# Designs tried in a protein design chat: VH-VL binders against Netrin-A (NetA). Part 11

Target 1, 267 residues: Netrin-A (NetA), of Drosophila melanogaster (Fruit fly) (q24567r46to312)
Amino acid sequence: EPRACIPDFVNAAYDAPVVASSTCGSSGAQRYCEYQDHERSCHTCDMTDPLRSFPARSLTDLNNSNNVTCWRSEPVTGSGDNVTLTLSLGKKFELTYVILQLCPHAPRPDSMVIYKSTDHGLSWQPFQFFSSQCRRLFGRPARQSTGRHNEHEARCSDVTRPLVSRIAFSTLEGRPSSRDLDSSPVLQDWVTATDIRVVFHRLQRPDPQALLSLEAGGATDLASGKYSVPLANGPAGNNIEANLGGDVATSGSGLHYAISDFSVGGR

## First folded at step 17 (VH-VL)

Design z3 (from y1 with heavy chain S104H)
Fold by ESMFold2, last read:
Structure z3 (fold): chain C 267 residues (1-267), chain A 120 residues (1-120), chain B 107 residues (1-107)
Amino acid sequence: as target 1 above (267 residues)
Amino acid sequence: EVQLVQSGAEVKKPGESLKISCKGSGYSFTNYWIGWVRQMPGKGLEWMGIIYPGNSDTRYSPSFQGQVTISADKSISTAYLQWSSLKASDTAMYFCARRDYPGHYYMDVWGQGTLVTVSS
Amino acid sequence: EIVMTQSPATLSVSPGERATLSCRASQSVSTQLAWFQQKPGQAPRLLIYGASTRATGIPARFSGSGSGTEFTLTISSLQPEDFAVYYCQQYYNWPYTFGQGTKVDIK
């Protein structure tokens, strides 16, 4: 039978509804910071200003290198919840990949989970784990493949070795029956989804030199006029508390999640 | 306009069977989850279960598993809640509700409620 | 099953004053939380979804906040029509669950 009857793969996420649990500037003007090498650069987000807004719709729009659009979360805090992205594909797709493209100079995620739903977002199951500490955080060994008996199981990938600008999950890589998908009901079910949910748990630690520059720069380097980053137990929106916090590496550092593209290959 | 219209109030005796209905209109009935919520007299709201009429996928909250039957007839855009043998403790107001999709997952449309009274 | 706990059970407030209602989840529900208002003999009315987004047609005096396990509904200046029972409900994962309700009553 001709293979031309099989639908081609598309980016199923393009123009699909996506909801973020946290968006920079949703509660008024906020500071966020980017880290590269031993440099730190802080800016302002504000959802009421289109030039300083980073909404969730940027995750599934068209991007190019001259007009990169980004979603940015609010800065993370020690007491804050995990940040989630929820994508509704609208129908069942057989998925081959899920890719999150980082914004330029964005802080990098360290630990996160991709979930899928096959029931239009009613219930969710793990699809892929990522962490530099798979065993410690998720109770799973870091692995690149599955055995034949466990092809339907989520695995955990160690993200520390590849210093790449994207986080990619190939749904079929390392699964023995992938070469003959048409004959594997287990793997056909494994790749099927109607919705994708991403839960970010931890950011990668920034360059140690950049962290030292944060503290060496003092209060005025962390505050640009009316902006501040609250500490875990400090008053919200107070740059004095952000600069005076004893453990400022995570809280008050302007660290946040920033993604320019959320792509899902499917048919 | 999207609407959910429920069947009228019922007065029953213990041991009798009952099937109440929730008819959807103004939308594609088979493409949305429809659920049932119980409210006993003077008490709060509690989820009973939910059905996707397009494929009859049916889920129950743990305390209602095996206690009621939820079903749907997509040819007439109607969901049902059914008891095989009513108890006096089934006296309550019953609401149906539609779950929004895609994009959001909250309950966006509610039926008017059906009062069920079970007494000897 | 995710348990939703509301406090207080009853809140006595004078018209024109601020009311603050709390809802706590037994585990994180992200921002997948809704607030409903219910008056006797009526179906629940959606007030807030996504923890903080006001539903269409809901007056600005209603606001929601929170993420994860702790949520609040604030009514900034109570009106006579606001005396009702309020429920929070998570829709993060099935089974969906309600809090037990907070009755807002005239002081």
Scores: ipSAE 0.836, ipTM 0.919, lowest interface PAE 0.7, mean pLDDT 84
Fold by ESMFold2 at other seeds, last read:
Structure z3 (fold): chain C 267 residues (1-267), chain A 120 residues (1-120), chain B 107 residues (1-107)
Amino acid sequence: as target 1 above (267 residues)
Amino acid sequence: EVQLVQSGAEVKKPGESLKISCKGSGYSFTNYWIGWVRQMPGKGLEWMGIIYPGNSDTRYSPSFQGQVTISADKSISTAYLQWSSLKASDTAMYFCARRDYPGHYYMDVWGQGTLVTVSS
Amino acid sequence: EIVMTQSPATLSVSPGERATLSCRASQSVSTQLAWFQQKPGQAPRLLIYGASTRATGIPARFSGSGSGTEFTLTISSLQPEDFAVYYCQQYYNWPYTFGQGTKVDIK
């Protein structure tokens, strides 16, 4: 098949405006916690203190070994809304990837949706779903087979891979017409966007040792449906949720979303 | 200075046609959504529809589809709201508003309003 | 269509008192919620965007809070010029929608 010259793809998100629905320390000093190797470490965020601020602009700035920047949401609670990131590219791009790089030692997301807009943020359509419970949470099968009849539709993937510090969506992977993109108006439209919105629904549950260090409020938050349940062996044990009732005044877990880079390959 | 200046008040009879305007200045007219909001006497604000003048992409709120026409002339930086046959129930104040972009999506600039009175 | 419901419909308060206005969305609108003030014969005036950020030139007595489906506008010490109708509006997804308004009256 004849091939057209395709412009080099760049990080279209660099210096693009991004708005977060939640930022740690925006309403005064807050505690946030990280987990690694069964160790819990809690710290303070405060947007009035530059040394302890984690603003949304960290998502689209340059990161390097001497200046790793991080956006952090407020700690998640059972009564809180989902956390949203909205990125305005400013014009139409053909996208090849969307990547979210986790901050060092950050709690890992379990369930989230990437949406796109082609009309400068007026309306939104799903682009990619991620969850350990695709069918139950989003009504979609995990690892759906993509043929020519549905290659322009959002899929759902499980992102619980161990030792992975980033969440990556390849817009064309597994789509039959991608080999001949120049000849596929359907896939050309599929990859086109002016804006990206990420909605975080659930964090992965911390490991068992980390759970023992949580205060009562943290345990309540973990049970409220804002966290996944560890997978059990066998089909019947896949992703079980639990609810807690009643009012309890106590401190939260400190667990939150933390992303160091929001990058979008496009042109 | 970013401004939206609307055409003057109108007094019309039922059955007449009408086209009111909203002229934008101080910004790149084709790069922002601009829309229309109705306020009937003594009532609240209602979104009617919105247009992106750069490509004429036009969207209507469900209750206004087929009731009015929204258009724009980018050569003179002007958006329009048009009725082919006015009804007495079209008596209202009409505002135009610009949606901010990129970064935020709220309405950041409003026109002064155009009062349309339809009576026999 | 995302339905925005405001309460109360009318709030009668004295100058210097605290006013609390509520806005509820039929589904999550994240923090993409704006509050407007409107006086008779005037265009709406943007007070708050992003649920909690004051627009340029808006006095500190106005504050907003909330996310998802429940939002609050608070006026900490009402001034004579604050008696008006207040609207919330979501801009999370088209069609954009207003609440029906809360009239803040003197007395």
Scores: ipSAE 0.853, ipTM 0.930, lowest interface PAE 0.6, mean pLDDT 85
Fold by ESMFold2 at other seeds, look of step 18:
Formats: structure tokens, C-alpha cells, sequence
Structure z3 (fold): chain C 267 residues (1-267), chain A 120 residues (1-120), chain B 107 residues (1-107)
């Protein structure tokens, strides 16, 4: 085989600006909770205290085993909006991956959408959907590949099965023209972006033993549309999809989104 | 100092053409979206459209598509709003504004406004 | 198109009192919402961006809150110079849209 020029890909998100719609402790000290070993552990965040601060810039800073930095949203409530991260790459990149690494012991997302912009954040289109209920929530089948006529379409993937602590989107996987990207204007356009927006819709429900440690009000959060509800014994389930709100005065479960790294492979 | 300076007030008759300008200074003109906002007498603010001078990518709000032309001349750091045939209903104040980037997408710099009066 | 609806249309408030202005979006705009003040014959003045962040040089009496579809601008102690028209504007997705305005008048 001839030796070809292979383009260099880098983490285009490194040191790029990220804006979060929700950050724990932005208005003063707040309580947040995580679960490990089936036990709830709660702590305090406060953006005025560097030791208790979990700002969005942690998503794109250096992150290694010796210094894991973490962005944390405010605790999820039934009356709250979806949580959004918006990343400005500053110029056009051809992207090969988008990866979100969870913080240690972080609650796991269930449903989320990655959007992209090619016009410096002016307009946005779907890039990837994730959910345990792709069809119910996003009207899309769970798919791993596309045909040639749909190579430019966002797909939906179920992330509830992975054992790893990260959520990964490979922009070219399962797309027929991906082996010859340089000869596919459709896929070249598909992978091109100037900005990435992530919208978190739902967290995974905690396991049953973790639920035993819930504080007052935590059950109200779990009944909201902010948590996934698994189907009982197959396609026919007893679950009710509900965005049951109400006036909640407390953060309830204390569960939140927590991401340590937002990586984007690009050239 | 980042500034947007608009052309002066205009008094026109229906049917005449008009091109008003918005000159940017103190920043890299080609790297920011510049938009136009209309305010009819006694009314609120309405987005008309927006242009990225670096590649001339131009977008219009639906109600203004085909009603005006937005353009830019990057060699003189100037954006334009243009009518081929003015109507009396075009009487309004017109503002240009720059959109911040990267990081945030809010309108961070405004021109002083250009009053356009169209009467017979 | 994302419709922004402001209420009330006119708000009468005495100097020194608190004013609360509301803005509702027809669909979620996350926190990509700005508030502007406008006085007659002047360009809009940016007060708040990101729903809650004060722009440079804006007095602390102005504060914003909200996310998604419901947003509030609060002026904690009205000053004579604060009697103006206030607009919310979403910049979540093009086309960008303004609310219809809330006029804050002296009571």
C-alpha cells in the first residue's frame, strides 16, 4: 500500500471556552450528592471557594490521574430545565470524536443530545442522540450504522450498557464512506463543526439500595421526567413516563451531572 | 476600543433606493457576526438579519427575507443594509450590532442607530 | 421560531421600590437569554447576558434569573434613570428574537 499523508488530529477542545447553563455553587454554597457502594455521600460546592469549585473550565483543562478536575451542575430537580454545555472551538474542525468523561462516582446520564454548529454558534443541528429510550424520547431507532443515503444523519445510541465511565461519539463509525473521507464531500461536511452543544435530558435512576438513603423530597425528584424509568419485564412495562413537576423547595436527591473532561478530536 | 459607527439619518421618498452602513473598528471585523435590528416608531425591536463578513454567510429573519439586502465589505470593515425600493413602512430606526465569539453569543456592541424616514 | 413574551406590558413603580419583569420563551433557550434597557432615541443597552450575568458597568441593583422558558429581571431599588423600556432576547438559535418589551414608568 502507498504511504499516504495522514492528517493530524488533536484535542480541539483543549483550552477552548465552555459555557454551562448550570454550575454547582454559582449563587453560593449548595449541597450535592453522589452514590458509591450503594451509599449516598453529600458534599458542598461553592464557586467562591477554590477547594469546593467545579467550574465549566474544568471540562477543557488538563486532566490526568494526578489532578482530576470536575465540572458539576446544580442538583437536578423536577422543575428545572435541561442542563446544557456549549463549547466554542473558534474555527472549523473536521471532528473524529466527542467524548465526555464522567467524574469519579458521578451519577450517570441516560438521555442527552449532542448538537453541532458550522456557523460559529449561530444555528445548531443534531449530531448524536443518547438514550435508553431512543424511540420514546427522540423518535429515533437505536442504530449503529447508516446507509449511503443517510450518512449525514444523527443516530441514537443506548449508553446504559457500557461499563466505562465515559460517553463517546465516533463521528464516522458505521458510515459507509468513512474509509475514504477525503473523497466524500457529504461526510466531510458531516464531520465539520465550529461549536458543540450538549443537552442533558435525564439521569439514570439510582440502584434500589442507594434509594434507601434518600432524604426527604428525593422521591419527588425521581418521579420527575429528569430520571429514566426502566421498562418492566420487556417491551410492555408498568412504567409511566411523567414530567410530574410541582413546587419543590429542596434539591431532593442531590444528584447532578458531573463531567471531568470534554474532548473533541479534530483537525 | 471596539466601536460600530453607523451612517447618518436619511430622508427618502417611496420607490427610492437606499444603502446604510455600519463601520466596525478596534477588532478583527471578519471574525464576528454583525446583525441589523429594526425599530418602527413606537414599536419594539425586531431582528432583520445577520452576516459573517469573513465568508459573507448571510441569514435573514423570515419576515425580512427578500425585503432587504445585507452585505459587507471587509476591506473597509463595513456592513450594509440596503433597499432597492423603499416603502413608507420602512420608516424606522435601524441598529447594527456585533455578536460576541467565542464563548458567549450575546450582542456585545451596538451602533448608535440610523433613522430612515420615508414620506411622499 | 422561538417566541419571546414579556409581561407586564407596562409596570408602574415608585422610585426606591423593587421592579420585577418577566420573560417567557415558547421553547427552552437554556440560559442564552439577554436583557436590554432602551431609552428614547438611544441604542439598546445590554444589562444581563447568560440569563444572570451582569454586563460590564451595570449596577448591582440589576439582577437576572431563570433558565429554559421562564426568566426574570429584577431591579432592586429603582432609580430615576431606570425608567425605560426593557427587552429580553434569546440567542439560543437563529433567528434571534426579542420580547415585545416592558415599559417601566414612574408611579
Amino acid sequence: as target 1 above (267 residues)
Amino acid sequence: EVQLVQSGAEVKKPGESLKISCKGSGYSFTNYWIGWVRQMPGKGLEWMGIIYPGNSDTRYSPSFQGQVTISADKSISTAYLQWSSLKASDTAMYFCARRDYPGHYYMDVWGQGTLVTVSS
Amino acid sequence: EIVMTQSPATLSVSPGERATLSCRASQSVSTQLAWFQQKPGQAPRLLIYGASTRATGIPARFSGSGSGTEFTLTISSLQPEDFAVYYCQQYYNWPYTFGQGTKVDIK
Scores: ipSAE 0.850, ipTM 0.929, lowest interface PAE 0.7, mean pLDDT 85

Design z3 (from y1 with heavy chain S104H)
Fold by ESMFold2 at other seeds, fold request of step 23:
Structure z3 (fold): chain C 267 residues (1-267), chain A 120 residues (1-120), chain B 107 residues (1-107)
Amino acid sequence: as target 1 above (267 residues)
Amino acid sequence: EVQLVQSGAEVKKPGESLKISCKGSGYSFTNYWIGWVRQMPGKGLEWMGIIYPGNSDTRYSPSFQGQVTISADKSISTAYLQWSSLKASDTAMYFCARRDYPGHYYMDVWGQGTLVTVSS
Amino acid sequence: EIVMTQSPATLSVSPGERATLSCRASQSVSTQLAWFQQKPGQAPRLLIYGASTRATGIPARFSGSGSGTEFTLTISSLQPEDFAVYYCQQYYNWPYTFGQGTKVDIK
């Protein structure tokens, strides 16, 4: 009897259709801004100009470090809706991870939710929450693990100290039966999805003063509060303060979501 | 080339059963959600329910749960809407519609409609 | 269940004029919003999907805008064949729901 090959995990998102609710330049030329070494730098996006376009296709194409392609949302405003990415995998996969790679110098999202669908995008359930204020924004404590009776529970992760330019969700981490997935129907169902939806609620505010202090060559005691980053959040509906590093009179901060890769490990 | 063709108009009395059909052609029937929409005389459109024929996953809008049965026969690429006991208030036009996938989730193909008249 | 509310209920406009139809959602539906036209005795016809993308074969005079909870369908120069009822529908999450419709009367 031939032994069946076990499928390897692959990037199930590669070349999969993805729809963004907001793309810079979709309504004509726009200015967008980013922070580079504590300085605001503004540029132009325009979807009618291939050299200045940042379409959703960039999320699932093949990138390399020498030629990064980006999707960029329109600049966020206090009156705007949350920004949503919706990815159709086309069939059921058992997922190991969901990773969003930030574009160079992009502001980091502070609060967001990953949803999954198992019914080809008809209905959606929470998969992972991220926030510096999990309880206040999502009504959930920040937790790293589950018990054996609720291994399929979506958790909220605190993102206050990011070390890298990506946001990563490991689907099985902290779940007791993960050590033997093939013997756990509960976790097999938990990791199964046909579609992924990401909803961005808030951006983190860049902290130029903390960067200046580090570049001055001496560690000033940060516990004293001299270099604290104000929490950039509000009641429901507003995802970022309008005057964070933006032009006061013309365009607001220009801050936006910018992602170079939307990767989903699956089999 | 994708088409949904519905069964013909029905005239029924209260208490009778009825099963109307929607036949899909020109596409892989088992890989798309197909659903039913009611339009009562002079009224708007209402979702009733939806089925994924590949695995018979069936969902109903809350107002229609337990009121009708949605089913499919994938061997003949046909979805069905069924009443066990019709009421006069079931008099309406009934449309079937296919949901696009992947990449999009909107209703891209509609059947021509089946008029059901229930009167004593 | 996400409630979709359309206004006005009836819109009377002269041919050649601009018609503006409104649709509101009880909670955010992102841009997962479609507009349908329905003429008497016919099935609904898809006009706009994704809040702002015209479906294939739809004349350029139809345009859509909006995101979240507020959406607009605009007919830039109303033609006699545009007499119909217009429905918005969210497809963000099941159950999918229609607005109650806006009837556009010519003249």
Scores: ipSAE 0.852, ipTM 0.928, lowest interface PAE 0.6, mean pLDDT 84
Fold by ESMFold2, fold request of step 23:
Structure z3 (fold): chain C 267 residues (1-267), chain A 120 residues (1-120), chain B 107 residues (1-107)
Amino acid sequence: as target 1 above (267 residues)
Amino acid sequence: EVQLVQSGAEVKKPGESLKISCKGSGYSFTNYWIGWVRQMPGKGLEWMGIIYPGNSDTRYSPSFQGQVTISADKSISTAYLQWSSLKASDTAMYFCARRDYPGHYYMDVWGQGTLVTVSS
Amino acid sequence: EIVMTQSPATLSVSPGERATLSCRASQSVSTQLAWFQQKPGQAPRLLIYGASTRATGIPARFSGSGSGTEFTLTISSLQPEDFAVYYCQQYYNWPYTFGQGTKVDIK
């Protein structure tokens, strides 16, 4: 059977409207912090000052290595709501990837969910889960593939590789019918979206090397609690169930979400 | 100018059928969700349901599922709310509203309302 | 279904005074929350969207705040035309839902 020409995949997010639930400096000047050379450094954001503003439009504008633009959330607190990004593609696309590029030196997210809509943002379904605690936070095992009978299932991926500055979701990887997408109604529906929503739940707990850097730079605050940081004699004494403690440590550090590019491969 | 113009007030008896209308103008009717909100006398606003006229995708709030029919005629840019058999409890003001898109998801344009009175 | 609860049910305020209206969601709606004003015999009028952004033509005395489950509408200096019923509405996920309304009456 003759097949129609299929358009090339493009970045469907370029110039698409995106709304963030939290933006640094939206309620006046405030402090935010990031890591630089194992040292935490802090700065001021203010939405009324173009030189210190980090609006959501930076997520979908043109970026390059010489002029990186960033969206930054307000500093995360244990009592605050989750941070969301909502992207309207404007029409149906078949998606191959969703990528979030972290800003230079940005704190890395640990737990987050990507949702999609196929009805122009009226209703939403899970697309991908990310967490170091997939079972605890999302009730799902960490998995890299699906069976043929549940290819429309959102999976949970364990966040690893803290040296990588991006978070990437490949919509078709690990799905048996992906080699024959044109012949799979299930996967055609699976990859179809009109809108993407990202919900950030938790920032990543500092890795052991970053903890050593923090202790040199002022890690006393992190060592005083029963949350997931090392105390004397290494990690064996840590309370690994200190989720709220992790949020407290994050809030005390001025840490926040910072993304320079929100890319969506689609056609 | 984007507008939603609703049909006029109705006075009906229980058991009669009724179809009220909401005509959209000044925009691409088939590319926006349009929905219906009920306000009973002296009461608040309640979502009834919503339709995407481009493909007739229709959703109802749970308490209104099976109680009314929402439809659209895209050739005349008009959405409808219909009862097969009115009850006295259907006495209310009914508004239509358009949902903005893309970039936003709130109701940006409202019809003027249609008062439906059903005798007991 | 996300339940929106407003308080108080009625707020009696003198002209020129500050009014503070509350809206609580049964689960997080992020900042996907709108405030509407409704006067007798009229359609609802959009005041605030995105929890805190004033709609076009809305006076600066109206301000919104909040995220997640708790939201506030503030009218900094009530004018005679502000005596009305105010509704919050979440648009985070279908079905969309309204709060029960807060009636702002002259004291």
Scores: ipSAE 0.848, ipTM 0.926, lowest interface PAE 0.6, mean pLDDT 84
Fold by ESMFold2, last read:
Structure z3 (fold): chain C 267 residues (1-267), chain A 120 residues (1-120), chain B 107 residues (1-107)
Amino acid sequence: as target 1 above (267 residues)
Amino acid sequence: EVQLVQSGAEVKKPGESLKISCKGSGYSFTNYWIGWVRQMPGKGLEWMGIIYPGNSDTRYSPSFQGQVTISADKSISTAYLQWSSLKASDTAMYFCARRDYPGHYYMDVWGQGTLVTVSS
Amino acid sequence: EIVMTQSPATLSVSPGERATLSCRASQSVSTQLAWFQQKPGQAPRLLIYGASTRATGIPARFSGSGSGTEFTLTISSLQPEDFAVYYCQQYYNWPYTFGQGTKVDIK
């Protein structure tokens, strides 16, 4: 298998402008938390301190395994909006992949949508959905392939915590005409984009052991609907939402989105 | 210096045609969306439509679809707003605006406005 | 089409006081929200973009906040030149839309 390198595709996101709707420490020092080996560890972000800064520019900079740079959102709360990343590629590219690399120990997103624009960010259409609850949250079945008549449609993929901490969308995978792309105007249009927008809806819940270390405010955040809901064994196979209960308390979970690389394979 | 310079004020009668202009300078005209905003006397701002001169991609707000024509001549870096048959209700101030790109999508440069008066 | 709703319609404020203007979207526009100031006979002037970032040359007394569906423009100490009409505008998705405007008058 050939490496995805210079002759075929480039990382179109490299040095491209990225705007995040939320960045940890934007309005002063904030607490953020991670889970490692069932233990919670919390730290401070502050955009006025370069040693504690996690700006959006880290998403499209060069990274390596010895010096990973991260963008981090503000902690997720029940009253907060979804978190959005918007990437301007600057021109039309034919895209083969979109990859979001999670920062070390970062909570994994559970539910998110990738949108694309072909008109320089004027209008947006769905490109890929991800969720453990595709039907409930996005009204779509979890699917791996399309038929010949709907190759231009965004699919929803069920996510599972992988050994490699990344979220990857292959634009042509499971699309029947992909092997003869030159003869498919539908797929040629499908892979074309000038901009990418990612909307994060929900984080995965921490594992049960990590929940024991969560403060009372963090338990309220888990009840807010900004985290995935455990599956229930329903008779019809439908997932049943469960409330965690209790009175509203201030946020204390510190859980957030953290991405070290936003890569887009394009030509 | 990025500028948008609009054509002068117009006094017209109902039923007449009109084409007003917005000339861009100091930037690559074909690489930015440029659009038109209406403001009726004493009223707020309304988006009418927008054009990408590089490929003539043109979009209208729903209430203006079929009511006006937006076009551009990239050889002279000029966008146009055109009516085939003016109505008295077309009396308004009309602004053109450029949309920033890449990175941001807000309107960063505005024309000075063109007052159109349609009266019998 | 995303509907933007501003309140109040008119805000009477004395010079030196704080003015707070609200803008609500019918669906989330993330932080893709701009605030404009307009005086009679003039083009709109960009004050804030990205919900909270001041445009070049805008005084520090102007600040914006919010995300999703609820946004606020604050003028911390109103100056005589600030009496104008203020509009919010979403640029999250076409068609772009303005709020109806909030007129800031001398009390």
Scores: ipSAE 0.846, ipTM 0.927, lowest interface PAE 0.7, mean pLDDT 85

